# Designs tried in a protein design chat: VHH binders against Pleckstrin homology domain-containing family S member 1 (PLEKHS1). Part 18

Target 1, 116 residues: Pleckstrin homology domain-containing family S member 1 (PLEKHS1), of Homo sapiens (Human) (q5sxh7r14to129)
Amino acid sequence: EVCKQDYFIKSPPSQLFSSVTSWKKRFFILSKAGEKSFSLSYYKDHHHRGSIEIDQNSSVEVGISSQEKMQSVQKMFKCHPDEVMSIRTTNREYFLIGHDREKIKDWVSFMSSFRQ
Below, E stands for the ipSAE of ESMFold2; O stands for the ipSAE of OpenDDE; V2 stands for 0.75 times the mean of E and O plus 0.25 times the DockQ between their complexes.

## First folded at step 19 (VHH; framework vhh_7yz9_2)

Design k2 (from j3 with A33Y Y53S; at its last look DockQ between E and O 0.36; V2 from the best seeds 0.00; counts 0 for: pae O 3.0 > 2)
Fold by ESMFold2, look of step 19:
Structure k2 (fold): chain B 116 residues (1-116), chain A 119 residues (1-119)
Amino acid sequence: as target 1 above (116 residues)
Amino acid sequence: QWQLVESGGGLVQAGGSLRLSCTASGFTFSKYYMGWYRQTAGNEREWVAFITSEGYTTYADSVKGRFTISRDNAKNTVYLQMNSLKPEDTAVYYCAATDFLDEWEFDYWGQGTPVTVSS
């Protein structure tokens, strides 16, 4: 059921958004969780830290829609907007930073196309 | 066994001040994020403030400018200085700890210290 796996820098809960040291590199495993849903689990040193449930009520986009937040992330990580993906769930918004714009586009496209 | 012990709660008049303390044992305090939550009867716990292991602080909008979170790693203690208290600040205040906040959850919770702010 594993569809993709790779490293990203993950945002903390929104209350700590501006705390650069609270953004952490995690290993992500994207797996099918249902017919049109995914579970995106993340790990530190092979230990499970949490999961992001992606379903029909979620959105996945390249970049960050808020210009203010996108500018902050660019300043914090010196990255291009296309090196970030946003995952909005019912309960939270996650930002994942990769080193490769094509990787980000590939992951967003995969998750978006499958859920259609 | 880990322990979080809150103190400093009590009855105070509106406009007054209190300082809450939370003393930790049984884990490496300096590596932990610390938070304060509060709860009124019949409601969910409400986040008040966080302080990271590196000293970054953040606050709920309802307390910003009135409350200050701080830590003393030598004493294994986190503080909440509460100034300009209002009756709506009346709650049981809980200390919480996690070695990192990946999700909206904490590993350890204290038993709480009641705060009552009278009109």
Scores: ipSAE 0.339, ipTM 0.681, lowest interface PAE 2.6, mean pLDDT 89
Fold by OpenDDE, look of step 19:
Structure k2 (fold): chain B 116 residues (1-116), chain A 119 residues (1-119)
Amino acid sequence: as target 1 above (116 residues)
Amino acid sequence: QWQLVESGGGLVQAGGSLRLSCTASGFTFSKYYMGWYRQTAGNEREWVAFITSEGYTTYADSVKGRFTISRDNAKNTVYLQMNSLKPEDTAVYYCAATDFLDEWEFDYWGQGTPVTVSS
């Protein structure tokens, strides 16, 4: 079941965090995976490039908790903190940059509501 | 059509050096991560090194301090300088290009160049 979809700029692995070109715009599709879990798949030119599994052990929030990282992202992309969401899984932390605070808030709220 | 062509492979003695080259065509080289993988018969392909468009580099632990990846965007070429080679480095080395390092698929692969390190 497809719940939401939109474009976001996806963060690279942590060692490439400061590499602006390593942040890539992808098309994201959020789908229900279980009762309280989602699969967030991303695509490039309609090709599946990966998925983020979001469950009860994951954390989803608006912005970036680390002020240092948030400032870096703001400098790199000239974005508002509220235009970013963080998805922390057991394996990795992702940062997704949008350009609409309300959309980011909506995405975070939606994912949070089903996982609680 | 896109193409990645590796060169520079061959036989070298342990402790020796070798420099691999990979020339790209058919895509916007400067916008891609370029990297090297290696594979031995019967084993999975393992990553060796990557370099971003901006010049950020990352290496597998097994080659850190010995291998250096670099790129020349004007020549659409990525290089792998391999120093202090060991027999364990023997493999077919593949050049790869990808839009994003940790995503599911690589966009382009070379045909590979063999490297043999003798004791």
Scores: ipSAE 0.027, ipTM 0.438, lowest interface PAE 3.0, mean pLDDT 91
ESMFold2 (binder alone), look of step 19: mean pLDDT 84; pTM 0.845

Design k3 (from j3 with A33E; at its last look DockQ between E and O 0.46; V2 from the best seeds 0.00; counts 0 for: pae E 4.0 > 2)
Fold by OpenDDE, look of step 19:
Structure k3 (fold): chain B 116 residues (1-116), chain A 119 residues (1-119)
Amino acid sequence: as target 1 above (116 residues)
Amino acid sequence: QWQLVESGGGLVQAGGSLRLSCTASGFTFSKYEMGWYRQTAGNEREWVAFITYEGYTTYADSVKGRFTISRDNAKNTVYLQMNSLKPEDTAVYYCAATDFLDEWEFDYWGQGTPVTVSS
């Protein structure tokens, strides 16, 4: 079941955080995976590139908790903190950059509401 | 058709140096992240070093301080300078290219060049 979809700039692995070109624009599709879990799949040119599994052990929030990282992202992409959302899984932290604060808020709210 | 051709492998004594080259063709080299992997018989291929569009580099812990990855876009070539080589570095070294490094999924692979470090 598809819940939401949109384009975001996705962060690279932590080792490449400061590499602007390693941040990739992808098309994201949020789907229900379980009663309180989602699968966030991302695509390039309609090709599935990966998925982020979001469950009870995950954290989703607007912005980036680390001030240093947030400042870096703002500098690199000239974005507002509220245009970014963080998804922390047990294995990795993802940062997704949008261009609409209301959309980011909506995405975060939606995912949070079903996981609690 | 795309191609990655590695060269520079061979036999070297422990503590010695070796420089690998990988020449790309058939795709827009400057738009690809480049990397080196290595593999020994019976084991999984492991990543060694990556270099991005902007020249950012990252290394496996086992090679940090000893190996250096670099690229020359004018020559469509990525290099791996290997210093202070150890017997543990013995492997077949593979060049890889991807425009999506995040998932560590590479679009193109070379055929590999063998490196043997004797004690």
Scores: ipSAE 0.021, ipTM 0.408, lowest interface PAE 3.6, mean pLDDT 90
Fold by ESMFold2, look of step 19:
Order: sequence, then C-alpha cells, then structure tokens
Structure k3 (fold): chain B 116 residues (1-116), chain A 119 residues (1-119)
Amino acid sequence: as target 1 above (116 residues)
Amino acid sequence: QWQLVESGGGLVQAGGSLRLSCTASGFTFSKYEMGWYRQTAGNEREWVAFITYEGYTTYADSVKGRFTISRDNAKNTVYLQMNSLKPEDTAVYYCAATDFLDEWEFDYWGQGTPVTVSS
C-alpha cells in the first residue's frame, strides 16, 4: 500500500517559518488511506514523527504560491521553486524541499491523481 | 520525572512590568523548545511566545513588541519579560516544553502562574 518514499526537508509550524534550523530532513512514506486519500507519514531515523492527511479538501502544488515565502525559501536553501512542493491541509501548510525538480513534479502529480 | 515550575506572577498596574520564570528539571532542557501560553476561565489556552533551543524567538501578534521570551540553559530556566501590561493580559500563564516541533505539540506543561493587570 506504500506508493512512494523519499527524503525531503520539511517546514516547521508556520510560527517558526523563518528559523532555518527548525526545518528538518525527514523520510516520507506515502500510502493510500482510502479511495481518494493518502497518508503521508514522516520519520527521523525510523521513528515515526507525524502524518499529513491528503484528501479532497487538501491541495498539493509545485512551488509556494506566496511570493514572499517562496523567495524566503530560495534564500534559505538556495533552491529553485520547482524543487519545492506545498501541501495545504485544513489546519496547516507544509513545504517539502527536494533538490530534484522531476521528483517534485512526480510526487505532486501522483498525489493529485486521486483528487480528480 | 519531569517538572516545570512557573513563578513571578502577581498583581500589577496597567502599564507596569512583570518577569515570569519557569525552571525545568527531569529532561535535557537545552534540547527542548520552550513556550508560554495563557488562559482565562472557560477559554482555550492562547499561545504567547516561543523560543527554540537555538534561541530563535517568535510571538503572538497581541504581545509583539511588549513581551520578550529568553532562556538560560545554565539555569534550566525560560523567562517571559512582560512590559507595558494591559488589563487584557490578565490570565494564568503556563510554561510548556516540546521536542515535537513538527506538530506544534507540547510534551510538558507547568501548573501555571496567575497574572492580574489592574486599571
């Protein structure tokens, strides 16, 4: 039921967005959670740290829609907008940085495939 | 066994200042993020300020520019300096600690210290 897995740098809660050391490298495992939903679990050294639930009320995009936030992330990590994905849930927005534009595109496309 | 003990609360006139302290034991303080919350009766706890273990600080809009969070790892203590106090700052203030930065969840909570700001 595992669909994808890889490492990304994960954003902290929004209150700590500008704290570079609060962004953490995590191992992510994407699994089906229902007919049109995913569970994106993340780990540090094989220890489960949390999950992101992706369903019909979520959005997944390449880059960051806020220009100010995108510019900040580019400055902090010296990355291209295409190397970042945004996941917006009902209570939080997550930014995941992978320094591979094709990987980001592939993950975003896959997670969006069951929404429509 | 862990412990968070707040102190420094009390009654103060509007426009005055208070310094809250929270002393920690039973966990590796220098590895924990620290926060202050406040609560009035019948309401949910409201976040006030947060300090990372590296010293990065962030504040709720309602207290920005008036309150300062700081930490002293040698004393296992986090502080909240509260200046230009308003009656609206009246609440029970709680110290909290977390290493689950990922989910904005706190592992440890103090018992609270009441602060009353009179007109």
Scores: ipSAE 0.206, ipTM 0.589, lowest interface PAE 4.0, mean pLDDT 88
ESMFold2 (binder alone), look of step 19: mean pLDDT 83; pTM 0.843

Design k4 (from j3 with W104H; at its last look DockQ between E and O 0.49; V2 from the best seeds 0.00; counts 0 for: pae E 7.6 > 2)
Fold by ESMFold2, look of step 19:
Structure k4 (fold): chain B 116 residues (1-116), chain A 119 residues (1-119)
Amino acid sequence: as target 1 above (116 residues)
Amino acid sequence: QWQLVESGGGLVQAGGSLRLSCTASGFTFSKYAMGWYRQTAGNEREWVAFITYEGYTTYADSVKGRFTISRDNAKNTVYLQMNSLKPEDTAVYYCAATDFLDEHEFDYWGQGTPVTVSS
């Protein structure tokens, strides 16, 4: 079941963080995966490229907690911290840029609604 | 139809150098990120280096300062210059291509070129 969908600019693997051209616009589909979990799938055109599992061991925040990384993203994309969300999983950190503070707040709030 | 063909492998003495090449056909090479991986018998493939379509490069710690990845989009070719080779660099080396640099596996792999570094 689809809960939300929209475009974001997605961070590359951490080794390529500073490579601006490695940040890619992707279409994201957020789906309920279980009672307290979501699956966030992303696509290029019609092709599935990956997914992010969001559960009790994940964190979703507005902005980027690392000051160094937040400053880099602000320089690269001319954005404010509240136009970015961070998703930390056991496998990786993801940064999604929406250029829309209200969209970012809405998505973060929605994905956080089942956690303490 | 994709094709990735590695070449340039062989036997070399420790401390020596080799240059590997991987030539691509059947796709728009300039739109793909390229990587080199290596594998010894009985082990999983190990990442060695990446290069994006724009030329940004990264390396595994074990090869930094010794190996250099580069690309020539006009020749549809990615290179791996391997200097100061050590016996532990002995492996089959594979090139790989993807248009998406994520946790997603590389979409295409070459057949591999063996490299042996003798003491």
Scores: ipSAE 0.013, ipTM 0.282, lowest interface PAE 7.6, mean pLDDT 84
Fold by OpenDDE, look of step 19:
Structure k4 (fold): chain B 116 residues (1-116), chain A 119 residues (1-119)
Amino acid sequence: as target 1 above (116 residues)
Amino acid sequence: QWQLVESGGGLVQAGGSLRLSCTASGFTFSKYAMGWYRQTAGNEREWVAFITYEGYTTYADSVKGRFTISRDNAKNTVYLQMNSLKPEDTAVYYCAATDFLDEHEFDYWGQGTPVTVSS
């Protein structure tokens, strides 16, 4: 079941964090995977490029907790902190940059509410 | 139409060096991370190295310190300098262009160039 969908700029692996061109705009589809879990799939030109599994062990929040990283992202993309959300899984941390603070809040709130 | 053309492969003695080249055409070079993969008969293709447009590089542990990936954006070319070659480096080497290496799909592949390292 599709819950939400939108475009975000997706962060690369940590070693390429400062590589601006490694941040890629993707189309994201959030779907329910289980009772308290989601699958966040992303696409390029309608081609599935990957998925982020979000469960009870994951954390989702507005912004980036590391001030240094947040400042770096702001410099690279000229975005507001509230236009970014962090998704931390057991395997990796993702940063997704949007262009609407209210949408980011809505996404974070939605994902958080169903995992509780 | 897009194309990736590798060159520079061949036979070399252990401890020797080779320099592979891959020239890209038919797509926006600057939007892609360029990389090298290698494959031996009967095995899966393995990642060797990647370089972003800005020049950030990553290497597989097996080649770190011996191989160097670089790119010339004006020539739409990516290079792989291979030093201190070992017999274990024998493989067909493929050039690849991808939006990014951590995703499931690669956009473009070359036909490969063979590298044989004799002991």
Scores: ipSAE 0.048, ipTM 0.470, lowest interface PAE 3.0, mean pLDDT 91
ESMFold2 (binder alone), look of step 19: mean pLDDT 82; pTM 0.834

Design k5 (from j3 with F100Y; at its last look DockQ between E and O 0.29; V2 from the best seeds 0.00; counts 0 for: pae E 4.7 > 2)
Fold by ESMFold2, look of step 19:
Structure k5 (fold): chain B 116 residues (1-116), chain A 119 residues (1-119)
Amino acid sequence: as target 1 above (116 residues)
Amino acid sequence: QWQLVESGGGLVQAGGSLRLSCTASGFTFSKYAMGWYRQTAGNEREWVAFITYEGYTTYADSVKGRFTISRDNAKNTVYLQMNSLKPEDTAVYYCAATDYLDEWEFDYWGQGTPVTVSS
């Protein structure tokens, strides 16, 4: 059921995007939720804090498509665009920052493969 | 036991001002982010304003430029200064607190203070 797990810095709700201290390091566990869907749960100190549902209505990409937002994240965290993934669901967009471009590519490819 | 108590609500004419207060007890106020919500009869609670424990503020579009949130950690109090009030601002106003913002969810809620804005 568990497919992947690792730490990322997670974006806050959009209202707090520019608040650097509102971005939090979380432990993520990616699990299959169905044949064409995943549940990406995140934790603080083993306590469940929330979930992101990845299905056919979601999009997952390397980097951030908004150049303005990508530039802001680069300034805040001194990161390369390939060290960030974006997950857009029906109600919210999430940005996850890793420190390993190959890890980001691997996670994005894996979560996107259910549509192939 | 934790508690959030709102005060300062009442009746005011359109164009007028009110200042709401919310005093906290039973938790370490300075470690919590604070928010204001409002609710009209038969509707969901609507977010109004938020202030982080570091002092970053953000507002709903409907109140930007008219409302100001602030906090006084020495008094365990968060404030909402409401200027240029409109009849549409009529609601019960709730104070809320959280020590994390992952899901835009709050651990503690006050009982509310009613605000009526007459035309």
Scores: ipSAE 0.122, ipTM 0.531, lowest interface PAE 4.7, mean pLDDT 88
Fold by OpenDDE, look of step 19:
Structure k5 (fold): chain B 116 residues (1-116), chain A 119 residues (1-119)
Amino acid sequence: as target 1 above (116 residues)
Amino acid sequence: QWQLVESGGGLVQAGGSLRLSCTASGFTFSKYAMGWYRQTAGNEREWVAFITYEGYTTYADSVKGRFTISRDNAKNTVYLQMNSLKPEDTAVYYCAATDYLDEWEFDYWGQGTPVTVSS
């Protein structure tokens, strides 16, 4: 079941955080995986490039908790903190940059509501 | 049409050095991370190194400190300087271009250049 979809700029692995070109715009599709879990798949030119599994052990929030990282992202992409969401899984932390605060808020709220 | 052409492979003695080159054409070089893989007969292709457009580099543990990846954007070329070569480095080396290695999906591959390190 497809719940939401939109474009976001996806962060690279932590060691390349400061590599601007390593942040990639992808098309994201949020789908229900279980009663309290989601699969967030991303695509390039309609090709599946990966998925983020979001479950009860994951954390989803608006912005980036680290002020240093948030400032870096703001500098790199000229975005507001509220235009970013963080998805922390057991294996990795993702940062997704949008350009609409309300959409980010909506995405975070939606994912949070089903996982609680 | 896109193309990746490797060169520089050959036979070298253990402890020796070799420099591989890969020239790209047919796509926007600046939008791609460039990397090297290697493969031996009967085994899966192994990641060796990659470099972003800005020059950020990452290496497999097995080659760290011995290999250096670099790129010349004006020449659309990526290089792999291999020092302190070991017999274990013997393989066919492939050049790859990708939007980003993080997704483990590569857009373009070269045909490979063989490297043989003798004892």
Scores: ipSAE 0.177, ipTM 0.559, lowest interface PAE 2.0, mean pLDDT 92
ESMFold2 (binder alone), look of step 19: mean pLDDT 84; pTM 0.848

Design k6 (from j3 with G35A; at its last look DockQ between E and O 0.26; V2 from the best seeds 0.00; counts 0 for: pae E 4.9 > 2)
Fold by ESMFold2, look of step 19:
Structure k6 (fold): chain B 116 residues (1-116), chain A 119 residues (1-119)
Amino acid sequence: as target 1 above (116 residues)
Amino acid sequence: QWQLVESGGGLVQAGGSLRLSCTASGFTFSKYAMAWYRQTAGNEREWVAFITYEGYTTYADSVKGRFTISRDNAKNTVYLQMNSLKPEDTAVYYCAATDFLDEWEFDYWGQGTPVTVSS
């Protein structure tokens, strides 16, 4: 079931973190995948490009815990830490940039609801 | 039909240098990111270096400061300059290409060029 959808700028694989042109605007669709899990799929021009599986082994937070990385993102995108969310899965860490603090807070709160 | 052809491999003494080349055809090279991987017997392919279509480079820790990746879009060619070679650099080296920067996945692979570094 589709729960939320919107555009965010998505981080590339960690090897390309400092390559600003490797950060891509994607359309994200958040769906329930199970009773305590979500699937966050992303698209370019209606073409599915990948998915982020969010379960009890994942974490979602506002901002980026690494201050070095947070400062770099702020310089690259002229954004406030509250305009970024971090998603760490078993296999990878993702950073999603919105330019609306309330949107980021709402998405993080919603995705964290399964932890109760 | 796409093609990636590596060349420049061979035998070299430790401390020496080699330059690998990979020439592409059958796709729009300038729109693809390129990588070098290497593989030793009995192991998975190991990433070595990466260059985006816009020229940003990144390297595995084991080769930083010794290897340099570059590209020449006019010649549809990516290069790997390998300096200060060590016996542990012995491997078959593969060229790879992707336009899929999101997930670190490569769809085009060359046949490989063997490199042997003698101690």
Scores: ipSAE 0.085, ipTM 0.511, lowest interface PAE 4.9, mean pLDDT 88
Fold by OpenDDE, look of step 19:
Structure k6 (fold): chain B 116 residues (1-116), chain A 119 residues (1-119)
Amino acid sequence: as target 1 above (116 residues)
Amino acid sequence: QWQLVESGGGLVQAGGSLRLSCTASGFTFSKYAMAWYRQTAGNEREWVAFITYEGYTTYADSVKGRFTISRDNAKNTVYLQMNSLKPEDTAVYYCAATDFLDEWEFDYWGQGTPVTVSS
């Protein structure tokens, strides 16, 4: 079941965080995976490039908790903190940059509501 | 149409050196990260090295300290300098282009160049 979809700029692995070119715009599709879990798949030119599994052990929030990282992202992409969401899984932390605060808020709220 | 063409493969003695080249065409080279892979008969393709646009490099443990990946954007070429070669390095070497290694999906692949390291 497809719940939401939109374009976001996806963060690279932590060691390449400051590499602007390593951040990639992808098309994201959020789908229900279980009762309280989602699969967030991303695509490039309609080709599946990966998925982020979001379950009860994951954390989803608006912005980036680290002020240093947030400032870095703001400088790199000239974005507002509220235009970013963080997805922390057991394996990795992702940062997704949008261009609409309300959309980011909506995405975060939606994912949070089903996982609680 | 896009193309990746490897060259520089051949026969070399153990302890010797070899420099591979991969020339890209048909896509914006500077927007892609480049990687080298190698494959032996009957085995899966093995990742060897990667270089981003900014020049960040990473290597498989088996080649660290011996191989160096580099790129020349003006020539649309990525290189693999292989030093202190071992028989275990014998394989067909492939270059690949990707938006970014993080996803481990490559947009373009070369046809490969064979490297044989004799004892």
Scores: ipSAE 0.345, ipTM 0.671, lowest interface PAE 1.3, mean pLDDT 93
ESMFold2 (binder alone), look of step 19: mean pLDDT 86; pTM 0.873

## First folded at step 20 (VHH; framework vhh_7yz9_2)

Design m1 (from k1 with E105S; at its last fold request DockQ between E and O 0.33; V2 from the best seeds 0.00; counts 0 for: pae E 2.6 > 2)
Fold by OpenDDE, fold request of step 21:
Structure m1 (fold): chain B 116 residues (1-116), chain A 119 residues (1-119)
Amino acid sequence: as target 1 above (116 residues)
Amino acid sequence: QWQLVESGGGLVQAGGSLRLSCTASGFTFSKYAMGWYRQTAGNEREWVAFITYEGYTTYADSVKGRFTISRDNAKNTVYLQMNSLKPEDTAVYYCAATDEYDEWSFDYWGQGTPVTVSS
């Protein structure tokens, strides 16, 4: 079941955080995977490029907890902190940059509500 | 159509050096990150090194300090300088191109070049 979809700029692995071109704009589709879990798949030109599995062990929040990283992202992309969403899984942390604070808030709220 | 062609593989003694090349065609090389993988028969493909279009490099722990990845955008070529080679480096080495930095997400793959390191 598809729940939400939108474009976000996706962060690279941590070692390439400061590489602006390593951040990729992708089309994201959020689907219900289980009763309290989601699969967040991203696409490039309709081609599936990967998925983020979000479950009860994941953390989803508005902004970036690290002030240093948040400032860096703001400088790189000229975005507001509330236009960024953080998704922390067991094996990786993702930062997704949107362009609408309310949309980001809605995404985070939606995913958080179903995981509780 | 696109193509990645590896070269430079061969037989070398332990402690020796080898330089692999991978030449790209059919796509905008300068907009792709390039990587090297290696694989032995019966085993999974192993990541070796990666270089972004900006020149950022990363290496597998097993090759750090010995291998160097570089690129020449004017020649559409990525290189892998392999020094202090060990028998355990023996494998078929593959070149890959990607516009994604996630694991196993590559747009193009070469056919591979064999490297054999003898004791």
Scores: ipSAE 0.274, ipTM 0.642, lowest interface PAE 1.7, mean pLDDT 92
Fold by ESMFold2, look of step 20:
Parts: C-alpha cells; structure tokens; sequence
Structure m1 (fold): chain B 116 residues (1-116), chain A 119 residues (1-119)
C-alpha cells in the first residue's frame, strides 16, 4: 500500500558526497512493507533505481546529525536543516532534500510512527 | 557485446610511474561511470578511483595525490596515471563500468592487468 510519494534530491554514495552533480532528483514511493516497516523505492524517469528498507534497525530524522555534513549540504543547496531528512540503514546513510520543511517534517513523523 | 580490456601493467621500481589504460567496446562509453579496483592474493578487491560520466573524480585515501583517473570519450578509454609507486601498490588492477552509480556497484569488469612494484 502506497502511503506517500514525492520528489527529493537524493545523496550519492559517500565516496561522491562532495560532488554536487552526483546528487540526483528522484521520485520516491513510500509503501508499507510490514507491521513496523516501510519500503522506500526511488525512480529515474519511471525506471526503478533502488529501494531503502526502513525497519527496526533503521533511523529517520530531520536534518543531518553530523554538523560538518549538514553545513556542507547547506552550502551546496542553500537549504535549511529542516528541509533535509536523514535515513540510516544498516548498509548506508541517505540524505533527502525537499526544500519544504513541512513536507520533511510530515515524512519523518510518518515513517517514525511505525518504528516501534 | 560489452568488453573492457586493461593494459599498461608491468614491473616497475618503487618511486616509478605507470599509466594503465582500459578500453571499452560495444556501448556508448560517455554515458558510463568508470572505476579502478585492485586486488592482492587472498584479499577482497579494493576500490582505487572513480570517474563519473559528468567528469567528477574521487580517490581512495591510500592513493590520493599519487594517482589520477581520467577519460577520453573519443577513444572509449579510461586511464589511471600512477605516480610515486610503492611496493604496497602491487596488485592486479581492474577497470569496471556502470551506467548508474546510486548503489556503488559495477556491472562489468575487465580481466585485470598485473602491476608489480619492486623495492
């Protein structure tokens, strides 16, 4: 069941963090995957590119907890911390930029409500 | 029919230089990101350098300042210029390609070219 969908600018793999052109706009579809889990799929031009599994071993928060990384993202995109969400999984950390603090708050709150 | 062929490996003395080449065929090279990896016996392949299809380069800390990755889209070739070589750089070097790097994984690999750096 699709819960939410929208566009975000997605961080690249950590090796390319400083490459502004490697941050890509993707279409995201958030679906419930189980009682306490979500699947967050992302697409380029309707082609599936990957998925982020959000479960009990993940964390989702507004902003970026690393002050250095948050400052870098603010400089690259001229955004406020409230316009970014961080998703940490066992395998990777993702940063999604929405340029709409209410959207970011809503998505983070929604995904966090099923965490426990 | 994708193919990646490395060349330019060999035996070199410490402090020396080598330039590796990887020539691609059977695809639109300019739309692919390219990387170099290396492997010693009994160990996992180690990432060395990466160049995006937009031209951005990034390097492993162990080679930063000594190695330079570049590409020539007219020749379908990616290069690794290796300077100030050390015995620790001894490995088989592989080039790799991907049409999208969101997952930091590579679909295609060359056969490898051995590099030996003698003391």
Amino acid sequence: as target 1 above (116 residues)
Amino acid sequence: QWQLVESGGGLVQAGGSLRLSCTASGFTFSKYAMGWYRQTAGNEREWVAFITYEGYTTYADSVKGRFTISRDNAKNTVYLQMNSLKPEDTAVYYCAATDEYDEWSFDYWGQGTPVTVSS
Scores: ipSAE 0.429, ipTM 0.766, lowest interface PAE 2.2, mean pLDDT 90
ESMFold2 (binder alone), look of step 20: mean pLDDT 83; pTM 0.839
OpenDDE, look of step 20: ipSAE 0.215; ipTM 0.602
ESMFold2, fold request of step 21: ipSAE 0.328, 0.350, 0.346; ipTM 0.710, 0.720, 0.696
ESMFold2 (binder alone), fold request of step 21: mean pLDDT 83, 83, 82; pTM 0.838, 0.836, 0.836
OpenDDE, fold request of step 21: ipSAE 0.211, 0.144; ipTM 0.597, 0.541

